# VH-VL binders against q10081, part 6

Target 1, 150 residues: q10081
Amino acid sequence: MSNLEFVYKYFNSLDVKELYDIYLLRTNVFVVEQKCAYPEVDEIDLKCGHLMLRNANGKLVAYARLIPEQQQTVRIGRVVVDPDERKNGYGRKLMLQALETSKQEFSSSKTFVLSSQEYAQPLYRSVGFKKCSDAYLEDGIPHVEMRLEL
Below, E stands for the ipSAE of ESMFold2; O stands for the ipSAE of OpenDDE; V2 stands for 0.75 times the mean of E and O plus 0.25 times the DockQ between their complexes.

## First folded at step 1 (VH-VL)

Design p9 (framework fv_praluzatamab; at its last look DockQ between E and O 0.37; V2 from the best seeds 0.00; counts 0 for: pae E 15.5 > 2)
Fold by OpenDDE, look of step 2:
Structure p9 (fold): chain C 150 residues (1-150), chain A 123 residues (1-123), chain B 112 residues (1-112)
Amino acid sequence: as target 1 above (150 residues)
Amino acid sequence: QITLKESGPTLVKPTQTLTLTCTFSGFSLSTRGVGVGWIRQPPGKALEWLANIYWNDDKHYSPSLKSRLTITKDTSKNQVVLTITNVDPVDTATYYCAHTYYRGYSGYDFDYWGQGTLVTVSS
Amino acid sequence: DIVMTQSPLSLPVTPGEPASISCRSSQSLLHSNGYNYLYWYLQKPGQSPQLLIYLGSNRASGVPDRFSGSGSGTDFTLKISRVEAEDVGVYYCMQALQTPLTFGQGTKLEIK
């Protein structure tokens, strides 16, 4: 496999190009590809960590938000892989790194949670997440809460 | 402009199956985050949620009525169909279909409603 | 199931006066994303319900600013600063945090 690089930064440490790449990838996938117009950029971006995966060419190929919560919990959000790069297993790599980075950045983190659309559960199960709630609506979309305890 | 319209029989006998169709325009069930729900209201009573269906064919039913409910969609026709089996006079109500939409951290349940159709269950 | 409880169930109001409707949920509607999944609807006489407030405090498109939603967790309030004749109808709160979606009993607002 080609050389991959993970970079973790908080909002204030992102340069303009990094921020651009993040928002471009997120909007291209969550808004354009998935044909859903919504306020993709939000205030959580200001408060969370940003995990970026770049390939050897410097292209942002995957991304996730790490959001600290109470009780040694970290929420993983905005998990996205570039549409042109989805056959490379970057989703799983991203999730594994998200767990590792979370443990490093948020001391004593033991619990990891995320909100998954029902069809997306297999990705998260592949890294150990388990469904821990009944289906609920997040902004009108059925989701399930998934949890991993390490 | 989003519009929804309910259609189906207005009179059904007990034990029969009620089939209602929601025909909509102004949106597509191929769009991520889009859903259609059914809500009913017995005369003079409160609203009761029945079922939702989403663009990805995820379906949610009221637990109390799940055994009698079936919701399906035909994206090409812009239609959602709800069936209720073994109807009883207690199922007499105005039935609404409504649009729901995913907006990231903002959601609409339910932002657009049909006019509703009154269904009477009687011998 | 999340039980939604409204009060009062009947609300006679003089035009121009303020009105307030309470909605309580049997469990918190505050999601980890920071939003309360509480919605307010108005059903005017002979009409379909219409969305007034989404996510607890946001006015839907076309809703006059005399309407406001507040609250968090389990206690929510819909306020009308100056009731008008066109505000007559039944108001419903609804939670969309989890299925089944559940509505309050409804509050019938009438003009005195």
Scores: ipSAE 0.015, ipTM 0.582, lowest interface PAE 8.2, mean pLDDT 91
Fold by ESMFold2, look of step 2:
Structure p9 (fold): chain C 150 residues (1-150), chain A 123 residues (1-123), chain B 112 residues (1-112)
Amino acid sequence: as target 1 above (150 residues)
Amino acid sequence: QITLKESGPTLVKPTQTLTLTCTFSGFSLSTRGVGVGWIRQPPGKALEWLANIYWNDDKHYSPSLKSRLTITKDTSKNQVVLTITNVDPVDTATYYCAHTYYRGYSGYDFDYWGQGTLVTVSS
Amino acid sequence: DIVMTQSPLSLPVTPGEPASISCRSSQSLLHSNGYNYLYWYLQKPGQSPQLLIYLGSNRASGVPDRFSGSGSGTDFTLKISRVEAEDVGVYYCMQALQTPLTFGQGTKLEIK
């Protein structure tokens, strides 16, 4: 077992190095690996929580953002695991921590939502999410909404 | 520059499996956001969507036909294959494959279509 | 499934006259991003469909400006300001807000 550390911060509490690490990981996966030239950085980053998983060496190995929405709902987005760190169960650990942190940080949250591509659905089902929409295309990418109710 | 072409049998007997191949050029299924769909049109009738496959191997099927459809891709050959099991005369239609391309807009469209191939199902 | 209903199903037109085709969806096609996921296609005689209008009102590349799309939510219209002989064919609306992707029944535009 390695020493793993979850770090959760709102944007204005991020160190400049933490922000750099987050954007490096997100762009390497969502833009470079997925070969998708989309604006990865958006205004939501300024108004949400950032959940980081670091290993004992301080490397950012997984990340998600937690976005409060109406109706006691939290949206979990930008879920990513460093490509070199895959197959260590970090995706599941990250999602479990995202749920726990959301309950701690947001007004008695009851509902958790995310927009999932098909390949990622098994991970989200493994932590209790269920498909709740038909598939739709967003920016040319098929998605479904998934939901977990407490 | 984007082109697609359907190939497969023109006559198939009831209960057989219909296999259709879409061969394309001018794009690659290794590119994020790129997909290929299959749409059919029975003679004299409206268009009916069947299935889509995307670069990341996401697959979506028409719910009414899902138990009979399989869509696969071979990125190295620039091909997408659709199979329809247990065909019957209601499956008689012109089958089209079509590109969906995301570049600079939210684009939910089939912007390039193949010429179509007529498949007749009869005994 | 989102049901798409077109009207009229048959549209005879004299060249030079305007034409209008209606498409209604069984639920709103307006996404929270402000776009309507509604598309128009033309299938000319003996040809495969071609895209005319995307996202409710935007003309596809190479489509003449005599074609225009309008509407929002559940009601959409395709207009041709002056019909030309090359405009004959069957017009389809399609929604791409969710799967299954669904088409209207088609509107056959033909010269009287």
Scores: ipSAE 0.000, ipTM 0.500, lowest interface PAE 15.5, mean pLDDT 86
Fold by ESMFold2-Fast, scan of step 1:
Structure p9 (fold): chain C 150 residues (1-150), chain A 123 residues (1-123), chain B 112 residues (1-112)
Amino acid sequence: as target 1 above (150 residues)
Amino acid sequence: QITLKESGPTLVKPTQTLTLTCTFSGFSLSTRGVGVGWIRQPPGKALEWLANIYWNDDKHYSPSLKSRLTITKDTSKNQVVLTITNVDPVDTATYYCAHTYYRGYSGYDFDYWGQGTLVTVSS
Amino acid sequence: DIVMTQSPLSLPVTPGEPASISCRSSQSLLHSNGYNYLYWYLQKPGQSPQLLIYLGSNRASGVPDRFSGSGSGTDFTLKISRVEAEDVGVYYCMQALQTPLTFGQGTKLEIK
């Protein structure tokens, strides 16, 4: 609505600058900031949709990928907000747009799921997600599955 | 290298509970997107899917058998267990466990299978 | 449930000749993401099934290029360009678009 722009593309529609921006943001947050040991770039990137939030200067400030799963379910993954841009409400705006984009791109979507670290749960609860599993370890870090049903 | 192996009783009486264990190596059920499924094949018949379990403990069951099926995992032991209650002779089949992925994580489905274990339900 | 129907059920083939197996689904297997959730498996006598083709047309690792999958929506075909003796067995198609996952009744390929 204001100076923010949402862009949604599958891999083959991404241009080289979009690829650069996405992987730079994801690497800085997941690898450098969160010190994750797993490879950040994976084969899912070739098959899923990529949701980008840019500011007035064209900077990528938030990102998520949308992965269609079984039983009319969409998994929202790689949710990141630029560390320099946190506290602007971009995470919440991104999640709300992810739900809207999923309804447009995956017309049968009824269920949305994601794997959440403990600290991130308040963000996801704010847009309607609820915890639906006991804690499990992913890369040695406790996670819970969260689900939103329409 | 991924390997799976089924174990359990080879003979079960009608009305009893059948418990089958899948023990695997070469992957972990703590890995995102990974799952294990159970498929059976009655003698001379087609393959029939029973249930899947995934890394996040999400479980999918054949609707016609759901009331009789329970699938569980022990990630630390690399095991998946399928339980079938109130068995009858039509449950006689070779039971397979197989490696799979949650949709969206891989294009593959049931890409590695165990050897199968024949279970006979007879009085 | 999505019903999977294979034809023929029995397929005698002379070695070196081509073979073709049809698989039809009662509903479209094309997901909004652009993929057909259709899989082909081969079960050799006395053995476990093995994956041949995933997502309609992609060969699984180690599968010879004489195998090809084609089709979209409700009509799919598995082709073997030159049948070898090792190709004997029962071929199954499977849909993974929705639960329950369902298999065709199987096509037995035999050497004549």
Scores: ipSAE 0.232, ipTM 0.767, lowest interface PAE 4.8, mean pLDDT 89
ESMFold2 (binder alone), look of step 2: mean pLDDT 95; pTM 0.963

Design t1 (framework fv_temelimab)
Fold by ESMFold2-Fast, scan of step 1:
Structure t1 (fold): chain C 150 residues (1-150), chain A 120 residues (1-120), chain B 106 residues (1-106)
Amino acid sequence: as target 1 above (150 residues)
Amino acid sequence: QVQLVQSGAEVKKPGSSVKVSCKASGYTFTDYYMHWVRQAPGQGLEWIGAINPSGGDTAYNQKFKGRATITADKSTSTAYMELSSLRSEDTAVYYCARDYGEYWSYFDYWGQGTLVTVSS
Amino acid sequence: QIQLTQSPSSLSASVGDRVTITCSASQSISYMYWYQQKPGKAPKAWIYAASSLQSGVPSRFSGSGSGTDYTLTISSLQPEDFATYYCQQSYSTPYTFGGGTKVEIK
């Protein structure tokens, strides 16, 4: 039996503890672990949905944000798995739920896009995303754009 | 314990279709992509395609697009692969395999295989 | 599609030997994956992300490589290691496998 809980909320519905958990996880992964040069907190956070995966102890183990874009497209961003919790399949569970949640919350969505770091491509391909650009640098890190069309 | 149990061996005529099943147990069926891979006798492995059992989203090897149809039934935790317009070169063992993939896409559990023989 | 070429296609070795299997991709990729298959059985996940051992795989196995060239090495071959090994790329669809390397007893 699964002991995992998915929670999806827009910014205005997040409580202060959820907000703390989200930014702590994002900062630990993107700023501390990945040494990102730019701030990870931005105005998009105020206008998008936040998908949280918690374990049985209530710990936030994985997170992604879902950004509605034009042309029935949803951009999935800030995909992170707690470094202490990797190898548990949480990234994959998160991505599968992100697609299902997006279909429910953005009923006209038919295209999903994301900007993938080199090492993360296998995760996204495993849930149906395909590379749709050559490599480019974002914050000095190689990325590729990936797309999934329903 | 994770287990993938496939349907039994089949003998088919050229031009017919075959539908192989893969029943999953021991995990949440909708949390993992399911892949289909075949292996002709004495030959290597060839990827056919995959399905996301949660949403029904599929991906196919272009070589099999139009002939292979991959589906999943959440209520029975069963994935299916149907291959139409069978030819002798389709004689192979067909495997279902679960994709564990996080940052590392790989097939962590495999079904026992289903031998499909195409003969006149 | 990305072509994977394994070398050698087969090799004969004795218990205690060091065995090296290579897999070359037709273009640069991030990761390679390896599977072990014994006669009459389904493949087993063996090495993922080029160098990480699947749970339960003995430490005598190792993987290495980047770009186009990857290797699987067995430092001291044991009787249970006689099998066919396949490399696989997941860099882009369609996923492709190498032709396999059969490790046989001398």
Scores: ipSAE 0.007, ipTM 0.543, lowest interface PAE 9.3, mean pLDDT 85

Design t2 (framework fv_temelimab)
Fold by ESMFold2-Fast, scan of step 1:
Structure t2 (fold): chain C 150 residues (1-150), chain A 120 residues (1-120), chain B 106 residues (1-106)
Amino acid sequence: as target 1 above (150 residues)
Amino acid sequence: QVQLVQSGAEVKKPGSSVKVSCKASGYTFTSYYMHWVRQAPGQGLEWIGAINPSGGSTAYNQKFKGRATITADKSTSTAYMELSSLRSEDTAVYYCARYGKSYYDYFDYWGQGTLVTVSS
Amino acid sequence: QIQLTQSPSSLSASVGDRVTITCSASQSISYMYWYQQKPGKAPKAWIYAASSLQSGVPSRFSGSGSGTDYTLTISSLQPEDFATYYCQQYYSYPLTFGGGTKVEIK
């Protein structure tokens, strides 16, 4: 029995409360906390899957989106953990579940990719991702592409 | 060969529900999404929703959310679409169609269609 | 929702004519897909990823376009091309289809 629950849904299966929770968490982390003025909401949200981690009280504590791409590849984006819930290992649990959910939802997936900010690289390395590009600027913030082959 | 075989025509009363089946063969059932699309007599195509048979996750057109339920049974390689609270406007041919899991995929195979008539 | 507008809604042309069907999206999309439907039959995949022909589709058919505007062209219309053609996008949910273009041969 776990006090944590993973939920995975496509965009149009999300109810209004789930949509509110997702955008609140994403905006608070990517826009407010990181002080970035880039658009957080984009059209990719409409065509990808949304992985949510909730605690026993139903609070959304971590989130990622799973984007199917060409060549049996899944892109993992918008990885976020509630600032009040950090140091509980939720980021690592989320990433491991993202890989497991991708095996269930995208049975042919062999490769996982993501764009990582500098601070987040240790998290992604801990679950097997490796750098596969030089640093590049995305909205003025340094990123590197990371890849995991199964 | 790939085949999608749907259940037979149904005649239903307003307010009732209908459940249409789509049995897949000739491929790995969990490797493709299964979608449902309807076509009213003399009209165009309208998307209802989809399921990933591998994990069971679903997506619905908002017009049908709350009335349509899409399910899949991996043991029989069969997808289902149930539509409740039927109205005369729901009279249509209902199609299942498979869809690959990449951004460049499309509806490559379709079922033969199931005519659902809603009349008093 | 991405709205797809097809034009014309119907056309009549002679065997050997060049026929062009257009599909305009309400916002920029990556790819357009086309389906052929004959009366009383399920739709058939016809053109995918804007310009690739499905196996068995005659070479007189072609697809082109990017962004918001896409076209299906028949270079030399044949009697068996009588059908309704639908465009479709999978760029975002909900999936949407154009209203269809009915091709009649004179």
Scores: ipSAE 0.005, ipTM 0.563, lowest interface PAE 11.9, mean pLDDT 86

Design t3 (framework fv_temelimab)
Fold by ESMFold2-Fast, scan of step 1:
Structure t3 (fold): chain C 150 residues (1-150), chain A 120 residues (1-120), chain B 106 residues (1-106)
Amino acid sequence: as target 1 above (150 residues)
Amino acid sequence: QVQLVQSGAEVKKPGSSVKVSCKASGGTFSSYAMHWVRQAPGQGLEWIGAIIPIFGTAAYNQKFKGRATITADKSTSTAYMELSSLRSEDTAVYYCARVEYTYSGYFDYWGQGTLVTVSS
Amino acid sequence: QIQLTQSPSSLSASVGDRVTITCSASQSISYMYWYQQKPGKAPKAWIYAASSLQSGVPSRFSGSGSGTDYTLTISSLQPEDFATYYCQQSYSTPYTFGGGTKVEIK
């Protein structure tokens, strides 16, 4: 059977293999699959936590970064699921774990936020997020801000 | 379809440096990491390091940190491995190998190898 | 670093024999890959993610294993299978290889 494993690390605790796997998955989804033209790798990667979901073969199948913000808020970004693995419910598992990990790592966290592309809103709604802005364009792609409050 | 073609054999003196090239054809150069692995005569395989061309960053086996420099030129689809302060123990066949992004660390295609002989 | 120990270091077998090569990791891992190398040639990708065959690899080859113990099996050895087989892990850097198993035809 499938044995899934969550691993959470800050940038300086990532080994080179983990860093490679994260950027591999993010580049394949955001740059190659979704054709996002904005810079994928940014300075926030150095300051945030990285949540990885691996399958039984050790393949990185889902990933998100957790960014502590002001006012007891955590921003969840770079949410990706390996395209070959999308029928396994990994996106929902990842989001539930992101909330749990955030509560453990940032104990004062009361609010979770993210910027969602249109296609991804059902995933985020399934774990309790609600739209809190009108649609806006980010690099020509429609997004909405979503929020979950404890 | 994919080919990795390496530069020719080199004979170097102790204390010198060697720079081996690996030219890729077929596939998109930036879609793959390029790794370097060596094999001393009659011995097994040893990982040196890698470059991820899309990020411009290289990673090294700690054993070679400070002596190995791995670079890539996307315009010529060529990766390079330079090894400095050569010793007789560095005599080996040096291979480039690519890693496709589905399973990182799996060397799906290899160059033909470059024999580097270090002798005085 | 993760040490990979292959057994046996060499073997001699007849055409048609079942051949089993094992690779043991010094710690639990999730990634194991296998390469075939013939004398004077570069290694060739053979098996990835423990059990998936590289395109073009004959179906008589199989891979299995998890945790610390992994196996490459040839169900019916053929003359073209003469080679050295190496296991490799990419679970942790530095990437490491087993010492190799030389398969010789009797």
Scores: ipSAE 0.005, ipTM 0.507, lowest interface PAE 14.6, mean pLDDT 82

Design t4 (framework fv_temelimab)
Fold by ESMFold2-Fast, scan of step 1:
Structure t4 (fold): chain C 150 residues (1-150), chain A 118 residues (1-118), chain B 106 residues (1-106)
Amino acid sequence: as target 1 above (150 residues)
Amino acid sequence: QVQLVQSGAEVKKPGSSVKVSCKASGGTFSSYAMHWVRQAPGQGLEWIGAIIPIFGTAAYNQKFKGRATITADKSTSTAYMELSSLRSEDTAVYYCARSGYLDYFDYWGQGTLVTVSS
Amino acid sequence: QIQLTQSPSSLSASVGDRVTITCSASQSISYMYWYQQKPGKAPKAWIYAASSLQSGVPSRFSGSGSGTDYTLTISSLQPEDFATYYCQQYYSYPYTFGGGTKVEIK
């Protein structure tokens, strides 16, 4: 059993090593692995919360950002799992923690939304998300909006 | 609408310990960092440490590591700071403060005066 | 640890004066934070992320700077502005404050 630790921080509470770990993981997954040619770092990073999952060795193995939106809604974005660690169920653990952290951090949040690539939909369905839009292109890649309501 | 209410003033003898409480009301408790900062009379602000209650993880200024213990009780939305082996130099007002994204140390408790004297 | 040096440690000023307080960090940081403290009271968040005013802070206050050097400016000092101002960094542990600048009425 791995001793896993979740850490949730806003941008300016992140130390330089945490910031490095987050951007390294996000760049390796979204830019290198998924060949996404959009700007990976954006101004939303300065305004949202950052959820980190570390293993017993302190390695960042999964990450998501939590973006408060209007109408008691939280958008979950930049969901990534270290490619070397994907057989450990970290994606599902991360999503469940993202919902719990969002309820605690944004006490009136009742609706959760995210943009999902086709391959990732089973993960999000496993924690209760449902498709709520037609397919659309985001940087040339098919996505669908998914929603979970409490 | 977040309010932090601290326990009352303490007078302690050198070598004893003191435990100060900070009760949060309104808003979320568990996922925000709760910090402890002290201010000696006529002096500036000094960061002691912080805890993120949902994880139970505490971080300390090395100057206080080994003497300060920061804990949180999520069921009562209360953070605690215990300082042991008290010296006269520990006489100060001790503040709890919450940190959030935009407001950073956005809410402060009213302060607890701890006096250490023989 | 990152050391923050404030200048001046104290100043005397009159209502209507322009006041500038500086804060220098021992290494480059992303942002600086400022707090106002009045005698017998807890500090109040005043300026965050170098230049953004906290809700309720009058527009005569401004913050600027990047890297190692940051400033807090009061364009036209008012009676309620007499206080001690502290800078703070959130860049790394331990979080540190400047020594404070006491703004006193002449």
Scores: ipSAE 0.000, ipTM 0.475, lowest interface PAE 16.6, mean pLDDT 82

Design t5 (framework fv_temelimab)
Fold by ESMFold2-Fast, scan of step 1:
Structure t5 (fold): chain C 150 residues (1-150), chain A 121 residues (1-121), chain B 106 residues (1-106)
Amino acid sequence: as target 1 above (150 residues)
Amino acid sequence: QVQLVQSGAEVKKPGSSVKVSCKASGGTFSSYAMHWVRQAPGQGLEWIGAIIPIFGTAAYNQKFKGRATITADKSTSTAYMELSSLRSEDTAVYYCARDSEYYDLGYFDYWGQGTLVTVSS
Amino acid sequence: QIQLTQSPSSLSASVGDRVTITCSASQSISYMYWYQQKPGKAPKAWIYDASSLQSGVPSRFSGSGSGTDYTLTISSLQPEDFATYYCQQSYSTPLTFGGGTKVEIK
């Protein structure tokens, strides 16, 4: 029996409360916590899949979006874990489910990519991602591209 | 590099409490979880719980919830573990260990030297 | 709770032998971590993310596995490898360790 539930939906299938939960979590982490003044919401949200992890109380504790790209590639973005819940291993659990869900939803996918800030690299390395670029600045914040091939 | 230094050995009576400290030097204290793990004589490793200092709240193994209290003082880069209602079965070496993961739980890349807590009459 | 079962609990081997120890999880996980502990000392991080060696770990050590089954292998055992090895998971709380495998030199 699972006390945690994964839910995967495209934008048009999200209900109002799911949309509220997603944007509240993303805004609190990427805009408020990280002091980033740049637009968080973008048009990719309308065209990608949204992976949600909820705890036994129904709280959204982690989230990622899955963006199908060319060359049998899936880009994983907006990876976030609720700050109050970041001692529960949810980030790793989310990333593993993102890979599994991508295999189910995008059956030809064999390459996974993401853009990682410095602090998040250990999480992505723990599920098999490796650096594949030099550091670059995105909105003034150092990032590296990471890749996993199955 | 990163070093964790724990407080000295303690001898306690059944029913009392013990508070062990773990002072970190080098590296960033606030962003990595500090774990507490114990090892009874001749036995394996058992996770008690962890705190990520910047968030201020601790996660516990349910076996110890209600008896263990894990705290952190960011100003002194020190983590604490207090265990109450001590029994003879709590006799063990208690280790602090720093997590390798920013803002999450992973593996323990740096360990303290250990603190022997003996519970006897 | 995820239970980790290590096999064997102990083994004796000669210098130069190939040694393999296993760790089985009660449910599928992504990565396993391994620690080396010598008598009277704190554990040391040894292998992370199933197969990556911690800095300073000799190349004779390797890790492999996925899902429920993971292994630590020593290709050519040396005297300094006498120790107890523990696996650990962080896929789910509570974090758990295997029971340990004691490696003794003959």
Scores: ipSAE 0.005, ipTM 0.517, lowest interface PAE 11.7, mean pLDDT 84

Design z1 (framework fv_ponezumab)
Fold by ESMFold2-Fast, scan of step 1:
Parts: structure tokens; sequence; C-alpha cells
Structure z1 (fold): chain C 150 residues (1-150), chain A 122 residues (1-122), chain B 112 residues (1-112)
């Protein structure tokens, strides 16, 4: 809980070890743990910011990408916490930092959005997000759109 | 109906190993952690460790980590707890219990197995 | 390890009277997400533990309203407003804030 470090970089600023850590964590959570069928690596990765949370040992324990959109909106995606590090509050710390980093990196950001699977909704609600859609299927998995407005 | 069903009673000699199973049904097996908790005769509850059924990741109580191993089989929705180098002090009822992740509104062990009695005697 | 201390360890109660169990932790149980992961369990003779209360004061489905939990930080209480015969058993507090999870010693509730 002490000596946690947040690092935020765009794709071209990531070094090869950071890129390895990000895709390893994302693959272990979305492909291995959640068995998501869609391609995990996409072109949005090249256009967005990458927020990393590391522990005192330098391990990547949580990650999210921040995607600037139209209308002063930032989309937060690929939110993951290392499965072995859950219940350390890293998900909540990550989300609070994502909001703060977005305000610093994307001036005039007023609205934050994300697409949430059913199990993840309580985390997002804990930092102020509210459902703003009915359930819909995204790659065969039920999701809801969630929104936080300043 | 959400259930955790454990394997039957075991009698072991000192120095042996025991492997207890816990079969989950009525919910998505990979959405909940499984904890193992034991209770010696007439004593209180002792947490042994937990497994994430999705990743296979484990976290063990420090005093037991050299002797305890937790595994799972997602095809049968079953978790296993193996305790090696058994001593008479390991005589206890062993329970499995599910625990929701930080994503949920409930935390802690909401559903428990029926218990497995392990007796270590010469 | 976080030490959980219960008092009393033996609690004889007359049917219909209230009962109260104290649980104290050696460290604050407030997690970084603002939640306090203090749970109460009941174990009737020969049965598995059953969770009564989670996150200090939230009652599980099927648990009678006569059970209530309260407290904050390091000091927690389980109350039974009017004890029934079926309440006989051992009650445990448990913290899930710090690894490893730890339980109190247990309080044996008996009818006198």
Amino acid sequence: as target 1 above (150 residues)
Amino acid sequence: QVQLVQSGAEVKKPGASVKVSCKASGYTFTDYYIHWVRQAPGQGLEWMGRINPNSGGTKYAPRLQDRVTMTRDTSTSTVYMELSSLRSEDTAVYYCARDYSEWGDYYGMDVWGQGTTVTVSS
Amino acid sequence: DVVMTQSPLSLPVTLGQPASISCKSSQSLVYSDGNTYLNWFQQRPGQSPRRLIYKVSNRDSGVPDRFSGSGSGTDFTLKISRVEAEDVGVYYCMQGTHWPYTFGQGTRLEIK
C-alpha cells in the first residue's frame, strides 16, 4: 500500500518492458481469466494514454487506458487488476488516479465513460460512475455503459 | 442453488499428506475466490489460505505456506487443498468457503462447505 | 497478523433477553476503498459456520432482524435483541481487511 507508483505514458513513450508488462497483464485477465474472444490488442492502443500502477517490487499490479473522445469526454478502458493482487484496493486507487490523470492530460475533461461487465459495476460505482444504458452485448458478453460527470 | 460440497473424512498417519476437495455448483466458479479454514476439536477458526479459481493464484497463511498447496480444476468446478507433513496438531475439520472479489458488494465468506474431518493419529 | 479479541468468551443468556458480543482488532480495519471488512459468523453445534453480518452492519439474506452489527475502526459489536433457543452456538468475528484473514477466539452463547 505504501511505495505504490503511478506511471502514465502514450504508446510511443512506452519502453519494451512496459509494453510487455501491459500486454501480459491484459492477456492474463481478459483472455485467460475472462476468456474474452475479441482481439485484445487494437489500434486504439496507439492513440491513447496508458496508466500503470506498480508496487514496491516494480510489479505491474493494475492498468487502464485513457482514450480522449469528443465533447470533453474521456473513455477509460482495459481496466485490469492483477488477479493475485485483488482486495488490496488497487482497482479503486487506479480509477481515482485515472480521473486525476485525465484532468491533467486532457484539459476541459468533464465527462468520463466506460463499458462495464456485470461483475465490475460495484468498483465503478464506488468512484462515482452510474449506469446510463440498458444491458447490451459486446462480443457476446453483457455490458452496461457507465458515466461520471463533473 | 449455491453449494460447496467437500470430500469425505480422512484418517492419516503423522508425516503423510492429505488432499481435500471442494466442488462448487450453482454459480460461476471462476467469479469467486475459495478460502480454506480449519478448526481443531474444541478450538476456534484458523484461516489457511485462498485460491483464485480463474488464475490459479494462491495466497497462504505464513505459518502453513511450506506445507499447504491449493489447486483447482475448472472443468469440474473443484478446488483442492493439500496439506503435507501431517502432525497431530493438524487434526481438525477443514472447510472451504467462497469469497467475492473487490468488484462485488459483499466480501468475506458467504457460503461454506459442510466440512471434512481429518484425523492424524499413529 | 491482525489480532482479533472477543469478549466475553462465554455468554450465558436467559431466553428473550438481549446479548452483546465485543470484538476488538489490533489494527484499523478500514480498507483503502473506504470499506471496513469486519464479518460475524455463527456456528451451531455440529454445523459449518454461517455468515450473519458483512462489512460491519450488513445483514445476510435469511438472517433475522434481531441480529445487528455496529462499530468502526478497531471496535465492533454484535447484538442479539432477544435471544431465541436456536441462537445457541459459537460466534466469531473475522477481519478481511489485512492478509492473512484472522478470526476472534469465539464467544459461546448458552441458555441459562
Scores: ipSAE 0.006, ipTM 0.531, lowest interface PAE 10.8, mean pLDDT 85

